# Designs tried in a protein design chat: VHH binders against p49116. Part 32

Target 1, 238 residues: p49116
Amino acid sequence: EGPLLSDTHVTFKLTMPSPMPEYLNVHYICESASRLLFLSMHWARSIPAFQALGQDCNTSLVRACWNELFTLGLAQCAQVMSLSTILAAIVNHLQNSIQEDKLSGDRIKQVMEHIWKLQEFCNSMAKLDIDGYEYAYLKAIVLFSPDHPGLTSTSQIEKFQEKAQMELQDYVQKTYSEDTYRLARILVRLPALRLMSSNITEELFFTGLIGNVSIDSIIPYILKMETAEYNGQITGAS

## First folded at step 15 (VHH)

Design n1
Fold by OpenDDE, fold request of step 18:
Structure n1 (fold): chain B 238 residues (1-238), chain A 119 residues (1-119)
Amino acid sequence: as target 1 above (238 residues)
Amino acid sequence: QLQLVESGGGLVQAGGSLRLSCTASGNDYAMGWFRQGPGKEREFVASISRSSSYTYYADSVKGRFTISRDNAKNTLYLQMNSLKSEDTAVYYCAADQYGRYRSPNYDYWGKGTRVTVSS
């Protein structure tokens, strides 16, 4: 019974498509998002406790929390992704649809609010200066959330979540001993993730690449993807 | 991978001031200053988080030294006021790849810049 996470799980480095175009088109945005999604899923897969739950449970967990994991990934990789630029580009692409009256007023409001919430969340995380270890544990806490409907092995999932929380607590206490309330400041950011719409996230970041195929439907494929295939995808993408 | 280059060292009289700079090849790091005096071990001086939201100082320099950074210029600074002979040392810039401003082990180091405080 060793720790839930090791130092190998702290590394989370996203490789962006190269070169970055002057004008960020839908393809570039979708490719960048897909790489982040793959990285996030494969990170989860690399955790022994996750592997121990079995393929069916693993798939259901990721389906339940992929949006939260993805959002944490956006925050963590905001610098390398130039996230503010990506979000601005997304807004610009939406302007055409707005001008053509393809979206209802209510839908426009929902989408714009979602983009604002994403930016605000990432800014708040940057301001807190969340480090790589803390991100790893936060992702684990989100991943091993037992309160999603339809999950099996909920007792075991809960144990893993508790272990993640305990390890985070120990880490923060050890690393930031002079800041007694740092753990609390970090954890109070998690509820914001539950306010994020997975449907809107999917529409904004993935529609141009996967069409009408849902993220839910491709998650099993991503989880079964070999590391070599992932690496090939990263190096082969333009 | 990350390159760090310190500058601004020199000779200064006790009670004087000096400003050190560290130019980095990137800005996505928590950073800090260390120093090594003659016949002494390297010791922590100050650290700063990526967003500058958090700073930390050694007790020996609190109230006298100020750490700051300009991410647009990829530069770290150390303003040193009320300098003492005990502050004589080679000053090193360091960076943590995980973004820990309270890093137990920094990953990247500069070559250092010498500060000499005369009595």
Scores: ipSAE 0.884, ipTM 0.948, lowest interface PAE 0.4, mean pLDDT 93
Fold by OpenDDE, fold request of step 18:
Structure n1 (fold): chain B 238 residues (1-238), chain A 119 residues (1-119)
Amino acid sequence: as target 1 above (238 residues)
Amino acid sequence: QLQLVESGGGLVQAGGSLRLSCTASGNDYAMGWFRQGPGKEREFVASISRSSSYTYYADSVKGRFTISRDNAKNTLYLQMNSLKSEDTAVYYCAADQYGRYRSPNYDYWGKGTRVTVSS
C-alpha cells in the first residue's frame, strides 16, 4: 500500500473569525474553537485510510480522540488563534464566575489546571518547533489509536497507526538527521494529551455556542458535513 | 504570499564584521540564509527555527556567523564576524511554510543583499 499521508494532508490552515474583537467574548472563542474542530474533522476525513474504516468506525474513532486532535490543533494553530489571549480571556471569564460564587473551589482548581496543561502543552510544542509534517503524523498517530474502548476494526486501526509512526520516523530521520533523538523527543509529548479532560475542554471552548449539545453528539454531523458547507460557514462568519 | 526583504549588505574588509537583516511580512516560518558567490552555486549558510530553539550552520561559517530572529519585529538576522574573501556573495533570506528549520525546500525567497569582502 501507498503512504498513509501525502503532502495534501500536511496543510492545516485555520481561518479565524475576522476582525478579532477588542474583547474576546464567549461567542468568539466558541466560534474559533468550532472552526478548529471542524478543520480537524475534515482533515481526518481527507485521509484515505480513515475513509476505508467506514462511517461507524470513523465516528467511534473521532469520538474517542477528538479532544486530543483538537488539542494538537490548538498547538499547531496557537499563533493564528492567539491562543494565549484566548486562554487569558477564558480565565477572565472564570474569574467573574468565581466572584459570583458560581464555582466550587475544587472545580476552579480543576479548570485552572486544565488551562495550565493546555498552555504548557502548546508551549512545549512551540519550543520543540514541531513542523507541519510532524503535526500531521502526530495527529494521524492519535487518530488511529486502537487502544480506545469500543472500537471496531482495531487491527486495521493499529496498522494505520504503525504506518503513521513509520512515516514520521522516516521523515524525522531524513529531515533532521543531525538530531537523532528528535523523534523520541516529539513522541514523549503525546502522553500529555491523555491527561486532558475532554469534558473540561468542551466546557471551556464550546459551551457558549452549542449549549447543552455535546461534541460527541455532533461529531457524526460534522463528519457528514460537506466541505463546501464548512467553507460557506467560514465565509459567512468572516 | 510572504514577502522577504534583505538589507545590511556592503563592502567590508577581511576580518571585519557585518550584520544582515531580513524583514518578513510574517513570522510563522522557519527561516534561513543562503548565499551565492561569483561563479558559484547558491549554498546554505544558516537556518533557525520559529522559536529560535534550533539553529544550524554550514561548516564554512560555523563559529563566525550567528543567525537570530526577532519575531516581534518579523526580522531575521545574520551576524557575520571574521569575514573572509570567500564570504563574498549575494545573501538571500528564505522561509519554509511548514516550519522546518532543516527545510529541504524553502518556499519564499528574498531578492538578496550583496556582501563584498575585500582583501
Scores: ipSAE 0.884, ipTM 0.948, lowest interface PAE 0.4, mean pLDDT 93

Design n13
Fold by ESMFold2, look of step 17:
Structure n13 (fold): chain B 238 residues (1-238), chain A 119 residues (1-119)
Amino acid sequence: as target 1 above (238 residues)
Amino acid sequence: QLQLVESGGGLVQAGGSLRLSCTASGNDYAMGWFRQGPGKEREFVASISRSASYTYYADSVKGRFTISRDNAKNTLYLQMNSLKSEDTAVYYCAADQYGRYRSPNYDYWGKGTRVTVSS
């Protein structure tokens, strides 16, 4: 009945660890990424349509799409996070690893290709000047994706995705009425999200958080957290 | 809490030029210029997206005014050429917190800078 998202779902405020160190390190990168991950999961959990799917479906859905949500979050928060600086530091460490023969050449090539794709995606989103409303609807579209393998309740998920698509269309038409092709230009960027590897995302951003444990295994715990614990994780307060 | 401070207003002869500046306490906002002439309601002049990839102009200023921004300096500009007496107004800098460069309502406003165009 009513809109899929409310104004509370449009606001997406990331707070970074302070102060930024003179030289980026694994701990700062992991803390920054963890805050974005928890902010993204809290955002998803707060949506009434998501709550309506039930706990088992919620966990399966987030496991399927967390990397896409995280990548959209990176693009949306790229300036606040100083993402270009973070990625440059990672590239420099990869160059040093080649000199020290600490990683295989094939792995380094794979990781560098992923970084390039991530940079290209974030740059394309920035050049389109995706606004906060558009990001909220894009995140809803990727969250309610019925075409991930192994999902249940795909008919209901599809209905929610169609609602997100309709609301995005209505929003773009009202707000950017003289830009006939804006919706199409925005939607064409979404397939690139499926090319992002969750394993490499974990390696780039989460090595200090989980060590040898995947984000996939943490998701049920994150989704069950109390609101106060959730806010503590995304702000670092307490 | 975003602060916006306009500068660059003054008295100019018709046909002349002025450049307005707006210093912001941060960036990552879509921004615009509005103006309010004597006895008139505030009206849209121009807007620019966060990345500066998109700009929009009121018909009355197209071809004469150019909006731009320097995100490294958190500064918005309005280059006003071929000024007319009708351009006499207080000019306001505005920003949209959601990054909408065609915003229906701006959230942050400066106090304005006066431009007077003499005939």
Scores: ipSAE 0.642, ipTM 0.855, lowest interface PAE 1.2, mean pLDDT 87
Fold by OpenDDE, look of step 15:
Structure n13 (fold): chain B 238 residues (1-238), chain A 119 residues (1-119)
Amino acid sequence: as target 1 above (238 residues)
Amino acid sequence: QLQLVESGGGLVQAGGSLRLSCTASGNDYAMGWFRQGPGKEREFVASISRSASYTYYADSVKGRFTISRDNAKNTLYLQMNSLKSEDTAVYYCAADQYGRYRSPNYDYWGKGTRVTVSS
């Protein structure tokens, strides 16, 4: 078998809505997030190993890890997205929209903590200066996680994850040969992704656009969307 | 896509110092300095990661040159101290689109700035 990832899987270019508004409204945030979500899902779909799992299995995988992939995408695209500004806007909107009858103090705390964790994760990744190749492999490792409940073909998924890990290791050794512990420093960031609540992420980035529809429910449709259609929407919306 | 413009080159005496600058149209890149001396091939000088957390130097300039960057100004710097005649070269700014400060092949290049070290 050939490599799990090729150079074509390294490119991860997010196109932001244009023009950027003076005031980051909920629509802009949701549109930006949606584009990242689509990009992330279609990236996964572009991996031959992902396709080899079959539609049912690969859909289940994405449902299980979309939040982690999305979060890695946020980290990777933090600069182009002006993520800090987006998060600040989200906080501002949250503060302005606080309804005592709708949001409990505990819920507010949870949401704020989630935003903090998200920012810290992205900052940590920026500090590590994770490159495009490393991000691609990390996303693959996250994608091909066999430890999610309800998955089929777990042996095959595990095999692909191992392959991703091995390729990452080889890449890091080759590219950053002087930094013996870089691989370890990178991999220890992954557990932080599991601390992120998919529900809160969905609420923060997608509620204004999707409404009561869950990301889980739309994932099959995103995965079936043609790349040309996706690209057309991006270019047309800009 | 990315534009790089070097400046700061000139004539300097051996043992002197010079600071090069490279203005970039963006700051989300790992960047590096290269140089090409007379009759020589282009060679790596130094590189720096996007956040400046990591730097790497050629052995020939280690301890004498310092690479840095100001992302707010989209500017890359190369502080050159204790200059030698062998440092005479056209210095080029380069950037890697994947954020690799140890890039095997940089994607964007400036036009270069000439540094001449006189004995």
Scores: ipSAE 0.862, ipTM 0.936, lowest interface PAE 0.5, mean pLDDT 92

Design n5
Fold by ESMFold2, fold request of step 18:
Structure n5 (fold): chain B 238 residues (1-238), chain A 119 residues (1-119)
Amino acid sequence: as target 1 above (238 residues)
Amino acid sequence: QLQLVESGGGLVQAGGSLRLSCTASGNDYAMGWFRQGPGKEREFVASISRSSSYTYYADSVKGRFTISRDNAKNTLYLQMNSLKSEDTAVYYCAADQYGRYRAPNYDYWGKGTRVTVSS
């Protein structure tokens, strides 16, 4: 029917809370992460192929892949978010918790390994200089993943994923014709996304949410929001 | 909106060197240099990716010009060596909002800095 993504799906502008506090705090980190989450969900919902799958399938897909989309968003926006500074502040906080014996050693090791994996993923994407078009197609590839359990319409989801793969291939070959292996270099970064724990992502970035509501539980409500509500959350979700 | 300000242009003898600078209000962009000589259309000179991992040069300047950037200072550079009279132009700094170091078009432009190569 036409391209899976248009130029409107390539724009991905994250606005940070202002002013940045003198000392990073849980509120600033959670506000920044919430803006990225809502921007990512707004992006997904705007895709005609995603809309065509229906509300129940939309919810199932996003529940399965929100952490991967969020992680791609972190990599894409790492500079504007000052992600390295945020992660360093979190590491310092964890080191203080060890010295005060507030957390189990096994949990802290698990969280530190996750932070290391996240840092390495973001660094590898930055070193490859993944561009905004490439990020849009990579996000589409992870969004239209047919291999998650419980999905309906998996044949159609697979066709949309194949279309995203073909459009990425065409884009890379046209834009970076001098680098014949760029597509392969980009695609081998994707498996690392499946190693990211949504539970740990929530602990690192979403500790300011009211109560103990998981991101998984709020996804149906996020997907039903009106566009104006998204814009408010992206620029001012405190 | 990204602001780009070029500096370092001037008059130089053929065979000489100049270093152009472009101060940006941010560093999360792929960037490049273009130039427009007398009576000519604006043409590509060089580009560099956000991380500096990738650079690309027009054939006419390859081996003589070096593009680089210092992201801590939000500054793009063009080192121009072995200058020729044909290098006389207004040099423009440009940035692509999508981070493409081989962008087909650029979104942000400086006002330019003039380079004159005398014989």
Scores: ipSAE 0.697, ipTM 0.871, lowest interface PAE 1.0, mean pLDDT 88
Fold by ESMFold2, look of step 15:
Structure n5 (fold): chain B 238 residues (1-238), chain A 119 residues (1-119)
Amino acid sequence: as target 1 above (238 residues)
Amino acid sequence: QLQLVESGGGLVQAGGSLRLSCTASGNDYAMGWFRQGPGKEREFVASISRSSSYTYYADSVKGRFTISRDNAKNTLYLQMNSLKSEDTAVYYCAADQYGRYRAPNYDYWGKGTRVTVSS
């Protein structure tokens, strides 16, 4: 009956790999993205409502929404990640790949359109100045989506999503009472997340993972990690 | 730890103008100005969002004060026009770690810069 999220769920601090290379490379981008992914999974796992759904339901939820959570994380952390610089470097490499005939023109066009949509989404979130509380509730709304195929406990998941929506509404009205339409403007940004391709996100940010393994296949292992191992992945230290 | 350093305070005649600056060690914060007059509690003056898309002002300063920021220089400004004796205060720069331009409390504070408005 208590709040879905507490103040401990609002803090979302991404620590970047050090030192920053003179030229951005695949290893730096993949390490940075991996830290964001693990931070996002740790955030989801820390929520009591998520814990209450059980391990099988947890895995199914995260498999369904990891790219949306990751994309929200990119928007929230775009400044500290220097995301615009990363995307510009990727665009330059794609243009060089055309001249070297390494990828099909159709695939390159698809990837470039995705990059543009991602940048447009992040810019729109920045212009709205979405705050840390709002991001936490938006991530909760995305996490507790009952409409993904194959889910069990969808009635309970829907109740958690409604609770996240109510808490966001209460927060926005209390904090930004002078802005009548803020809640509506924030919520209408969410549909763009479902247009983001998990496949292309993996290509852009996770090409340094072992082989062509999909994030979908890794999620059960990430969710089962012990806290100490989790912290090691987030900080990257031995 | 975010560092905030105010400057630009001083003596000014009523009806005059003054511009305060606050240099920050970072720019990914919602920021604001507060002030504390002699024998008074600290009060909100103005705030601005990370992108500058949103600003908010206390009723007592609306139309006279303008908050702005230059994120390339990590600097927050307060342009104070039509100054009154009741604007005499120590002015503090503040920042919210969660990016709330209407934050109920701020996490980081400067040491303040004194503004004295003479009649």
Scores: ipSAE 0.744, ipTM 0.897, lowest interface PAE 0.9, mean pLDDT 88
Fold by OpenDDE, look of step 15:
Structure n5 (fold): chain B 238 residues (1-238), chain A 119 residues (1-119)
Amino acid sequence: as target 1 above (238 residues)
Amino acid sequence: QLQLVESGGGLVQAGGSLRLSCTASGNDYAMGWFRQGPGKEREFVASISRSSSYTYYADSVKGRFTISRDNAKNTLYLQMNSLKSEDTAVYYCAADQYGRYRAPNYDYWGKGTRVTVSS
């Protein structure tokens, strides 16, 4: 078998809505997030191993890990997205909700903690200067996680995860040969992704656009969307 | 896509110092310095990661040169101390689109700035 990932899987270019508004409204945030979500899902779909799992299995995988993939995408695209500005805007919007007494104190705390964790994760990844190859492999490792409940073909999924891990190891050893512990430093960041609530992520980034529809429910449609259609939407919206 | 413009080159005496600058049209790149001396192939000098957390130097310049960057100014620097005649070269700024400070090759290149070290 050939490598799990090729150079074509390393490119991860997010196109932001244009023009950027003076005030980051909910629509802009949701549109930006949606683009990242689509990009992330279509990236997964572009992996032959992902396709080999079959539609039912690969859909289940994405449902299980979309939040983690999305979060990695946020980290990777933090600069182009002006993520800090987006998060600040989200906080501001949240403050308005607080003033209107729409949220309980406990919920406010949960949401703020989630935003903090998200920011810290992205900052940590930036500090590590994770490169495009490393991000691709990390996303693959996260994608091909066999430990989610309800998955079929877990042996095959595990095999693909191992392959991703091995390729990452080889890449890091080759590229950063002087940094013996880089691989370990990178991998220990992954557990932080599991601390992120998909529900809160969905609420923060997607509620204004999707309404009462869950990301889980739209994932099958995103995965079936043609790449040309996706690209057309991006270019048309710009 | 990314534009790189080097400056700061000139004539300097051996043992002297010089600071090169590279202005970039963006700052989300791992960046590096290369040089090409007379009759020599282009060679790696130094590189720096996007956040400046990591730097790497060629053995020939280690301890004498310092690479740094100011992301707010989109500028890459190369502080060159204890210059030698062997350091005479055209110095090029380069950037890697994948953010690899140890990239095997770089995607974007400046036009270069000439550094001449006199004995």
Scores: ipSAE 0.869, ipTM 0.940, lowest interface PAE 0.5, mean pLDDT 93
Fold by ESMFold2, fold request of step 18:
Structure n5 (fold): chain B 238 residues (1-238), chain A 119 residues (1-119)
Amino acid sequence: as target 1 above (238 residues)
Amino acid sequence: QLQLVESGGGLVQAGGSLRLSCTASGNDYAMGWFRQGPGKEREFVASISRSSSYTYYADSVKGRFTISRDNAKNTLYLQMNSLKSEDTAVYYCAADQYGRYRAPNYDYWGKGTRVTVSS
C-alpha cells in the first residue's frame, strides 16, 4: 500500500574512522566495514514492508542477504571508503599469510578470486554511475528475495520484490528517459552478487571485531538494537 | 556540506571562448552548470556523471559547450566556444548528492560567476 521506499530510504551516508592511518591496518578496515554493516542493517530495518513481515522473517531474510546488501554498500561507498586502497592492504596481508604458511594455497587462490570479483563488480557499478535512488531499489530487490530456503511468507516477499522492481523501472524511465537501455544494463549486474561468499567477506573485512562469532549469529541481536545504538555504531561514537 | 566556488567569468567578444571552473570540496557527486540571464529564470546548461561516463547538454549549447571534470583536483569545467550575446548570464555550479546526472533538482550551489558576451 503506497510506495515501497520513501526519500528517507535513499540517504546512505557512510562516515569513515578518523584519522585515517598512514598505513591501513586490520582495525581500521574492520571498523570501516562495521560502520557499513550497521548502516545497511539500519536501512533495511527502517523499511515499513520489512517491518510488516515480522521478526522471524526479518531475521531469515537478513541472514540470507546480508552479504549482497553489504556488497552493494561497498560499491555505493567505494570512493568514500577508498575501497581500492583497502583491498590492496588485504592483498598484502594475504601475501604475509603465504610467507608464514598460515593459509592453504587453495584457500588463498579462492580468496584472491573473490577479491577480483568484488573489484570488478564495484568497477562495473561505478562505470554505470549508479545513483543513490537506484542503489536503494537494488538493495530492496536483494533484501526481498523469495528464493532462500526456509522462508515463510514467500508470496508476500515476492510481491515486495516485484514492487521494488517496478519502482526502479519507473524511476529510471522518469529520470533517464533518453537512455532506453539503462534499466537492463543495471539489472544484468545483480547476478554477480550471488557469487559473493559471506564466509570470505567475513575473513576479508571483519577480522578483529568478531571473535569466533559469524555475522549470521549476531543478526537477531543487530535487528533488535535501539535506534540510538545503530547511530553510535554507524558513526563510531560508542 | 559540499562547497562550490566558480571562477573564470568575464567579458568576452561574440564568437570568442571562455573556460569556467568550479572548485569543489569533494568529487563524489554528479555535477552540472546552470545559468541565469538578465530578467530570466535559471536554466540548465550541462551535466556530468561522477565518473564522467555520461554527459548531457541543453539544446541551446550543444556543439559549442563542453562539460568535463578532473576528480583528482575536485574541479568541474565548462569550455564555452562560439559565444553569443544570449550566453550572457551568471553561471552556477551545482551538485547532486545522490549522483544523478539528470537530477530534477540540485542540492548544492555555488554563488556564480558572471559571463558577459559583447558585440
Scores: ipSAE 0.715, ipTM 0.879, lowest interface PAE 0.9, mean pLDDT 88
Fold by OpenDDE, fold request of step 18:
Structure n5 (fold): chain B 238 residues (1-238), chain A 119 residues (1-119)
Amino acid sequence: as target 1 above (238 residues)
Amino acid sequence: QLQLVESGGGLVQAGGSLRLSCTASGNDYAMGWFRQGPGKEREFVASISRSSSYTYYADSVKGRFTISRDNAKNTLYLQMNSLKSEDTAVYYCAADQYGRYRAPNYDYWGKGTRVTVSS
């Protein structure tokens, strides 16, 4: 069979809400995050191998890995998103909550640690200068992870993951032949994604917009959303 | 579309130094320098990653040239020391949209700046 990913899967362009407000409010943060989430899921949808798994399996996969995909997306789009500024704004909002004594010390620690992990991960990826191809393959590896509980077609998923890994290896070897350890250096970053809480990510980036609706519950709808509809939302907000 | 504008070229004596600059309309790119001498094909000179963590040089310029960038100023630099007559060329700035400092091809190119090294 042909390659898992094509050049069309390398492009990953996030359009931010415009204009950027002087003060980053919860709405702006949530909207930005939502756009990234949608982009990530639509990216997954664009992969023929993903389509071949069927709707039920696709939904299960995305539910299992959306936080990791989202985090990779944050890293990849950190510049265009002004991620550091967004995270700082989130921290500021949290500080207000702290002053109002709305959060326990333990919860504050958990949330702050999560934010730190996100920032560190993105910084580490930036320092590694992960390119668009590498991000695409890393996202594919994360997407086609067979080790999540409750998945069907695990053999096929594993096959796709292996294919993604092989293609990444070939790409890195070809592109960065002078750096023989680049592949390993890149892959070693993936475990950090599993240390991040999807619940905290959801709370930080999506609570203001989605309300009581969970990311898990909206994933099927996002996956069924037409690209035109998504684009319309982006253009309508711009 | 990314715009690249080179500057700093000129006439220099052999053994001299020159610093080239490339101003970009954005900074989210891996960038590089190329050159084309008289009667020669365009050749790779140096490249640098987005964060500057990685640099790469052609063997012909290694130890003499230094590539650097200032992302705050959206500017790429090429410090050229110990210049030789064979370094005479039009120098071009290039950028890769995928952030590959070892890109097989580059998407954006400047118009170039001429460097002439006299004996």
Scores: ipSAE 0.883, ipTM 0.947, lowest interface PAE 0.5, mean pLDDT 93

